# Ledger of designs, part 28: VHH binders against RNA 2',3'-cyclic phosphodiesterase

Target 1, 188 residues: RNA 2',3'-cyclic phosphodiesterase, of Aquifex aeolicus (o66967)
Amino acid sequence: MKVVRAFVGFFTSKSINEVAERIKKEVDLKIMGKWVEPQNVHMTLQFLGDITEAQAIEVIKNLQEISKKNIPFRIKYKGLGVFPDVKRPRVLWIGVSEGANKLTNLAKEVARLNAKKGIIPKNSKNFVPHVTICRIKSYDRKTLNELLRKYRTVEFGEDEVNKIALISSTLTSVGPIYTVVEEFYLGG
Key: E = the ipSAE of ESMFold2; O = the ipSAE of ESMFold2 at other seeds; V2 = 0.75 times the mean of E and O plus 0.25 times the DockQ between their complexes.

## First folded at step 25 (VHH; framework vhh_7pa5_2)

Design i2 (from l5 with D108E; at its last look DockQ between E and O 0.81; V2 from the best seeds 0.80)
Fold by ESMFold2, look of step 25:
Structure i2 (fold): chain B 188 residues (1-188), chain A 122 residues (1-122)
Amino acid sequence: as target 1 above (188 residues)
Amino acid sequence: QVQLVESGGGMVQPGGSLRLSCAASGFTFSYYDMSWVRRAPGKGPEWVSTIDPSGEYTYYADSVKGRFTISRDNAKNTLYLQMNSLKPEDTALYYCARDMAEYGWGTEYDHWGQGTQVTVSS
């Protein structure tokens, strides 16, 4: 009966948690929308949508298996991008340089195991590691293009990916509340 | 299973209006971004509009901005597209789609409806 909105991922460190606020101030209302609060800044490896308690249990088992097969690794946050593309910018995000391949492989492992349990994100192919900082409502084209150009080579910080979690979200009047349902430290 | 069923298409003269509906079932509609996508005869898919789970954030292709309005009713699991000032170039099969473009996997839409035909005769 119970269904929750969930994803597999992890929350970022303090190194980049406040980048959204800095960029928001820099663009001075020329890019407006929902800027992500520091406590909500995270990396999504796989969005699961709506899952049942039984499905959550299977995801948790898969994450435990994955955590045993992987060791912690470093990532470096670099650059800004948008989804789905620069002609249709709906989400502004921070990219990854060092460690991007390892994040992509981890995300593909998660997706593969969940697919075997019938939890399929359909048409999954290539993952682009990203940390969302704004859901864009409106924007000035020149400002956005200049922002993306300015930050192309800027490094924002780094993180150690040392755990993966099943995280649920609940929308409230003050925004989403994320709850770690279960997490596993990478250990090999 | 996930199901999306479009309706409300038809024939209309240039300048007319139509309202499309998409009935969603088999998933928690309020958790997902939803999109309208159209395919004109002999053409590839063209994105028309997207709406976020709350209904607060809406996005439009330049070709329809100011004429089309996307909306949703999460209590009724229904997506809508109000189409005003219709032009012959709006003639297409219109699809309701569950939008996954914001999650980094390159896949924009993971589920589609069968489509509803809109024909603007000149």
Scores: ipSAE 0.801, ipTM 0.896, lowest interface PAE 1.0, mean pLDDT 90
Fold by ESMFold2 at other seeds, look of step 25:
Structure i2 (fold): chain B 188 residues (1-188), chain A 122 residues (1-122)
Amino acid sequence: as target 1 above (188 residues)
Amino acid sequence: QVQLVESGGGMVQPGGSLRLSCAASGFTFSYYDMSWVRRAPGKGPEWVSTIDPSGEYTYYADSVKGRFTISRDNAKNTLYLQMNSLKPEDTALYYCARDMAEYGWGTEYDHWGQGTQVTVSS
């Protein structure tokens, strides 16, 4: 059975998709790795891992249901963070202030419906809205700590969350290639 | 369905080396970050090392950096940990784990192996 690597999410608007390049320039090689190109900047609501075509069909049905009962909403991007934590920074990401609760509720709804169809084992952990801008290969600890503190109160821009999609990724030596499998507009 | 099986543990003297392996099955190994986690006697789990799906990005706890090397062979669905310059403090049960920590849901590892014992004694 053929599988794809997939997630549920959406790509960010032009207002935020260039932040990675600006921060890359600011840190001037003191944080090195794969900085996310503007066209690839996205919000992941649920990473699905490897899914079959049958599972993808079920996810698509769930997204259609979710899109009908949710209306578009505004989010504001604020602050920087790392996963898994500051002692083990693997990814640098942009956080969300306004609209974070609505994003978390949307992500939980997606996960709940997919769990009912056996797509992902049940998981009730809380979701932290984030937009990854760099997979870190090496870093200067002082530079990273200063960057996180500097941006704690900085807003990067806004987005209107108006659609959700099933997106597949193909991992290549130059980075992931994304394909929108299916997308749905909220309020439909 | 997801299966992770560690091997390669044993007893070794300080300064010695061991190579741990973890055989993965039941999922598309090349899609996931993988980690080594250890439990020393009387202590809770301690993260040791993580490797990304491509094998290009590796991460190490300060306590093992320069001595341990994580690697993977995606064609063989196998994760490795080369452990050099072993110290008594490295004595622990070593687990391989499928790592989910970067996706924002708070769960670091969603699947674990049974572990393989490493004992470093004089």
Scores: ipSAE 0.798, ipTM 0.894, lowest interface PAE 1.0, mean pLDDT 90
ESMFold2 (binder alone), look of step 25: mean pLDDT 85; pTM 0.854

Design i3 (from j3 with Y109W; at its last look DockQ between E and O 0.84; V2 from the best seeds 0.80)
Fold by ESMFold2, look of step 25:
Structure i3 (fold): chain B 188 residues (1-188), chain A 122 residues (1-122)
Amino acid sequence: as target 1 above (188 residues)
Amino acid sequence: QVQLVESGGGMVQPGGSLRLSCAASGFTFSYYDMSWVRRAPGKGPEWVSTIDPSGDYTYYADSVKGRFTISRDNAKNTLYLQMNSLKPEDTALYYCARDMAEYGWGTDWDHWGQGTQVTVSS
C-alpha cells in the first residue's frame, strides 16, 4: 500500500505570495535557505506526514464534513515569526492577526476528526496560524533579530478563507511539488 | 506502530568520541525531520540537533556546534549522531525523536525512543 506525504491547508492569494522574494532580497544572503516560491506559499492547518490511500480517503471525508459546518472568513497577515523558537530558528513565517482564532478553531476541528479515525493524535496545545516563507539553512543572528523586530507590526495582506484541501507533496531535486488532492469550499 | 531505537551509548573519557544510531520503523522515515534530544540527570529535555528529510539542512544547539554531526541514511531508516570532543556536561540520556516543531502545534517531538545513555567522566 502506497503512502503520500500530505497536509491539510490552502494556498494563499497573490497579495502575500511574493513576500518571500521581497524579504529574501532585503536580507541579502544574511539569511540563507529555501525561500518559498510564490506558487508554493500556503497555510498548513495540519501536517499529516505519511498517509495511505485509505487514510487519504478518510481525511477527504472529514474535510467534506468540516466544510459544511464552517462559514468563510477573512484573515489578515501580520508580522514575522520563527519555529521552533528564536534560539533555534528553522523556519521563518508570516503570522495572522484578524481571523487567527477562526483558523485555530478550524485546525482543531480538522485535527479532532482525523484523530477519531486514527490518522494523527490530537494535540492539546494551541495551533499558531502561519505561512512559511523560508526554511533557514544559515543565518546572521543580528539580521534575523532585526528582521523580526522590524516586521512585528507590519501587515502583508489579507485572504478570504473559503476552502480547505488535502495537499500532497513530492520531493524533487529542486524542492517539493505540491498537488491539491481534493478541496472543499466552506459553507454556512 | 512507530518505533525509534537508539544505540551506541556508553562511558567515555573527556575528549573522546561516540557514534549514536537510531533505527526507525513503522513510518516513512524519509518524510520527517528528525532530532536528537538529551536529558541530563534531574533536568528536562534539551534539544541537541535536527536534520531535515533530505539530510541537506542540519541544525545544532550552540553547546554542541563543531563537535557533533547529525546525519541520516534514508535507505536504512537510520539516524546518526557523531559526537566528538565529549565533555562531562554532555552526560545525558540521548533520545532519537520525530520532529514536528515546524508545524505550529507546539509539539516539538511526537515520538521518542527509549534513549541511550552517554556518560562522560574522568
Scores: ipSAE 0.776, ipTM 0.882, lowest interface PAE 1.1, mean pLDDT 90
Fold by ESMFold2 at other seeds, look of step 25:
Structure i3 (fold): chain B 188 residues (1-188), chain A 122 residues (1-122)
Amino acid sequence: as target 1 above (188 residues)
Amino acid sequence: QVQLVESGGGMVQPGGSLRLSCAASGFTFSYYDMSWVRRAPGKGPEWVSTIDPSGDYTYYADSVKGRFTISRDNAKNTLYLQMNSLKPEDTALYYCARDMAEYGWGTDWDHWGQGTQVTVSS
């Protein structure tokens, strides 16, 4: 209990929390893995990995500072993608069109402040805003390629980004269980 | 503080087998995806295989699929690569790496070991 697995992010609103179920049905077992349940649909701004209680306190202080300096903003969810890339897809995700730059700036500030406190940072360049909907175990290449092409211009919904949180995860054989450790509303 | 130490390399004839190990310390091994990455002489890094924290999700480069098996023992903080049916083209320095590719930052591996040499020759 000295160390928790954590990330900074937020859970999505109802506008897109059912998309994973719809896509799972559409691909009809031709893309298999762990499809994200509606209550677990979220955006990760920074994966922190393993952090101590002391580090969690510092992250919380950083999030409070960031929340005071930012106002709520709209984002629009558009398109599907994979990480790391189409030749080795491990996760399938929903992208962001409107508001992507604001999300990237927010993620970079989170990473910058955490780096100042010695939490080993991810490089803050090149962040791609995304909402994971499936951790892929196996897939049919034709089905995946067609899915990515079909959805390139499709908008799934929108959200107001009005809070950021430190979220811990407990890894289980069924998947992660998420707990909000602390959250802050963006104040403007 | 993160330490990744590879071992188990050596010289082997084509068709032979080797098992690589990577001892991890300085972080909570069970929280992270882990990868094997290799660098052949005169070439840049080539991804070989990745395993998720649970060990249930494994991924392989096409060039090694069916011949290599990645595994982990979270109780021992150890990553493994069983390499069977080795070919001269598998000759490379093999690195254990902590994998961050799924988080959208464009950086695949944030920590590397020093590598262990695998040489496949007659």
Scores: ipSAE 0.794, ipTM 0.891, lowest interface PAE 1.0, mean pLDDT 90
ESMFold2 (binder alone), look of step 25: mean pLDDT 84; pTM 0.842

Design i4 (from j3 with M100L; at its last look DockQ between E and O 0.85; V2 from the best seeds 0.77)
Fold by ESMFold2 at other seeds, look of step 25:
Structure i4 (fold): chain B 188 residues (1-188), chain A 122 residues (1-122)
Amino acid sequence: as target 1 above (188 residues)
Amino acid sequence: QVQLVESGGGMVQPGGSLRLSCAASGFTFSYYDMSWVRRAPGKGPEWVSTIDPSGDYTYYADSVKGRFTISRDNAKNTLYLQMNSLKPEDTALYYCARDLAEYGWGTDYDHWGQGTQVTVSS
């Protein structure tokens, strides 16, 4: 019954994909790891982990309801950050300025409805909207710190958030393969 | 039902070694980052080490680098921590945890075991 590794989210516009490639080039191998392929750059609202087909059906029903209650909105991409924190950086990501509150509310609503169906424990405090661009294996600390400072106030582009999707992934030795299981357009 | 069961703790002298195991069940082990976290008596949790789903990426707290090695066997649904050159400050209850820190939800770990005690003393 364990059928897919999945998340709720959406893929970003191709303009943000160029920013990720530019940053990889700028650090010139001083930050090493798996840099996210352009076609895989995405916003995760909720990581679901391993879900069954029955759970996927419930998630899809929840996304349909959420799509009816939310209208499209603009977001602006700004700044760089790391998770879990700067002392143990595992993931480098692009942040969000405008629209961050709406993304947070959307992510909390997704998590709330799925939790009512027993999917992922309900813990939505401190959601940080982000787009992962690198899973870090090794790095020069001075380079990383300077990169984070340099880009703190830089805006990279924007998107209109007009759909949400259930996306499955298959982990391979050269990276994940993503499949849109179902998507819904936001509407008033 | 997610279940994580740690074992392999015990009493050792400074400089000694122990290997901790964590048996995982109730979820697809190979989909998740896994971490070791420890709690010394009267203190809060301290992150020790993390390993990614495939085992290719490992991360260590500065206090344990070069002494501890995290590993996993996805075929056996088991996480390991090899602890060498143990010091009295390594004395703690060691927990196996399913790690979701990369997703930005303010909670690093969504499931924990009950822990296994490691005591390092002369």
Scores: ipSAE 0.683, ipTM 0.845, lowest interface PAE 1.5, mean pLDDT 88
Fold by ESMFold2, look of step 25:
Structure i4 (fold): chain B 188 residues (1-188), chain A 122 residues (1-122)
Amino acid sequence: as target 1 above (188 residues)
Amino acid sequence: QVQLVESGGGMVQPGGSLRLSCAASGFTFSYYDMSWVRRAPGKGPEWVSTIDPSGDYTYYADSVKGRFTISRDNAKNTLYLQMNSLKPEDTALYYCARDLAEYGWGTDYDHWGQGTQVTVSS
């Protein structure tokens, strides 16, 4: 049976899509890795891993239901962070200030409905809204710590969250290609 | 369905080497970050190393850098940990784990193996 690598999320607006390139230039090779290209900048609400076509159909039904129960809302992008943590930073990301609770609730509802269909493990912890801008390969510890401190209170832009999508990824020799499988606008 | 089976542990003297393997089944191995995590007696889990789906991005705890090498063979659905210059403090039960730490849910690992014991003793 055919499977695809997929997630639930949305692509960001033009307001922050080039932040990765600006920060890449600022750190001047002292943080190296794969910096996310503007067209690939997105928010992941739930990583689904490998799913079948049947599972994708169930996810799509869940997203349609969720989209009807939510209206568009504003978010503001603020600060930088890393996952899993500052002692082992693997990804550098932009955080969310305004609207973070609404994003977390949306992600938890997506996870809850998919878990009822046996697609994704149940989560007991709150989701941290984030937009990945770099998968870190190597870094200077002082540079990273100073970058995180410098940007703690900096706002990068804003978005209206007005849709959610099932997105699949295909790995190619030049990086991932993302395909919107199905998307739904909030508010029905 | 998801299954992770570690092997390759054993007893070695300080300065020795071991190679751990983890056989993965029940999922598309090449889609996931994979990690080695260890538990010393009476202690909680300690992250050791992580490798991304492509194998190009590897990460190590400071305590093992330069001595341990993580690798994967996606064609064989197998994760490896080459451990050189072993020290008594490396003594632990070593687990293979499917890693989801970068997705913002506070969950580092969603599946674990049973572990393989590594004992470094004079």
Scores: ipSAE 0.798, ipTM 0.895, lowest interface PAE 1.0, mean pLDDT 90
ESMFold2 (binder alone), look of step 25: mean pLDDT 85; pTM 0.857

Design i5 (from j3 with D52N; at its last fold request DockQ between E and O 0.94; V2 from the best seeds 0.85)
Fold by ESMFold2, fold request of step 26:
Structure i5 (fold): chain B 188 residues (1-188), chain A 122 residues (1-122)
Amino acid sequence: as target 1 above (188 residues)
Amino acid sequence: QVQLVESGGGMVQPGGSLRLSCAASGFTFSYYDMSWVRRAPGKGPEWVSTINPSGDYTYYADSVKGRFTISRDNAKNTLYLQMNSLKPEDTALYYCARDMAEYGWGTDYDHWGQGTQVTVSS
């Protein structure tokens, strides 16, 4: 049985695609890991894990339905954060200020329809919008804490959320390779 | 159905070693971050260690760093925890868990095993 590693999301525009390289240079090797290349900068609304071809078809149907019920909206990128938390930082990410609630609602719609079809378990928690810029391997604690404080109120750019996609990822030794399986423009 | 089955627990004296295993089935093991989480008597869950899908990024709680080593064998769908220099404070029920903490949904783990008991006592 053939499966792919997939998520629902979208790639970001040029407005923030270079932020990972800028921050990487600023921290000067004191935060090390896989810094995300411009073409790979994206927002994940829902990680699906391993899905079969049949499950992918159902996700695509759900995304088409969602795209018809939603119109494009603006978001503003602001601040830096880490997941899971500052005691165990694994992922450094850019947050969202304006439009965060609309992104959370969109992600919850995606999760609801996919859970209704049994593709993933139900999740009743709220989504925190984020764009990953580094998967952290090692870090200097002082440098990371100062970086998070410095950027708390910094705005990086903005974007129009006008499409959603099913994206597959292939994990390689040189980094992930992303393929858009299917995408839909938000149109109302 | 996702299944995670831990084994390798037991009773050891302080300073001893144990190697825990977690057999995974019902999902594509190599696609997921995996974690060890422990629950000591009278305490809530405590994160111990995490490993990424390829196995080249590992993370440890301060309390176990230098003593415990997480590893995985994706060909065998198995997660491991080598525990050395064990202390009475390491006494706990140890779970393997499928880790979802980086995806922004506020739930760190979406599936757990039933756990394997580690008891460190003189």
Scores: ipSAE 0.815, ipTM 0.904, lowest interface PAE 0.9, mean pLDDT 91
Fold by ESMFold2 at other seeds, fold request of step 26:
Structure i5 (fold): chain B 188 residues (1-188), chain A 122 residues (1-122)
Amino acid sequence: as target 1 above (188 residues)
Amino acid sequence: QVQLVESGGGMVQPGGSLRLSCAASGFTFSYYDMSWVRRAPGKGPEWVSTINPSGDYTYYADSVKGRFTISRDNAKNTLYLQMNSLKPEDTALYYCARDMAEYGWGTDYDHWGQGTQVTVSS
């Protein structure tokens, strides 16, 4: 049985694609890891893990339904954060201010429909909108804390969210390769 | 269905070593971050260590750095925790968990096993 590693999301526009490079230069090796290349900058609404072809078909049907009932909307990128938390940071990300509630609602609907089909577990928690810019391997604690404080209220740019996609990822020796399996433009 | 089965726990004297194993089945193990989490008597869950899908990024709680080593064998669908220089404070039920903490949903682990008991005394 064939499975793929997949997520639901969208790639960002050029407005913030270079932020990872800027922040990487600013921290000057005091935060080390995999900094996301401009062409790979994206928002993940829901990681799906390993899914079969049959499950992918169900996800695609759910995305089509969601796209018909949602209208494009503006988002503004603001601030930096980490997951899981500042005591054990693994991922450095850019947050969202304007449009965050609409992204949270969109992600919740994606999660709800896919959970109904048994593709992912049910989850009552709300999604925190984020764009990953670095997978952290090692870091200086003072540098990271100062970076998060410095950028807490800084706006990086904006985007129009006008589509959602099922995207597969393949891990290679040179990093992940992303393939858009199917995408839908938001309509109405 | 997703299953995680821990083994390798036991009773050991301070300064001793144990190696925990976690057998994974029902999912594509190599696609997921994996974690060890422990629960000591009277305490809530404490994160111990995390390893990424390829195994080249590892993370440790300050309390175990330098003493514990996380590893994985994706061909055998198995997660490991080598525990050296054990202390009475390491006494806990140790869980293997599938880690989802980086995806923005506030849920760190979506599946975990029954745990294996580690007791460090006398």
Scores: ipSAE 0.837, ipTM 0.910, lowest interface PAE 0.8, mean pLDDT 92
ESMFold2, look of step 25: ipSAE 0.813; ipTM 0.902
ESMFold2 (binder alone), look of step 25: mean pLDDT 85; pTM 0.859
ESMFold2 at other seeds, look of step 25: ipSAE 0.820; ipTM 0.903
ESMFold2, fold request of step 26: ipSAE 0.805, 0.780; ipTM 0.900, 0.893
ESMFold2 (binder alone), fold request of step 26: mean pLDDT 85, 85, 85; pTM 0.852, 0.858, 0.856
ESMFold2 at other seeds, fold request of step 26: ipSAE 0.790, 0.831; ipTM 0.892, 0.908

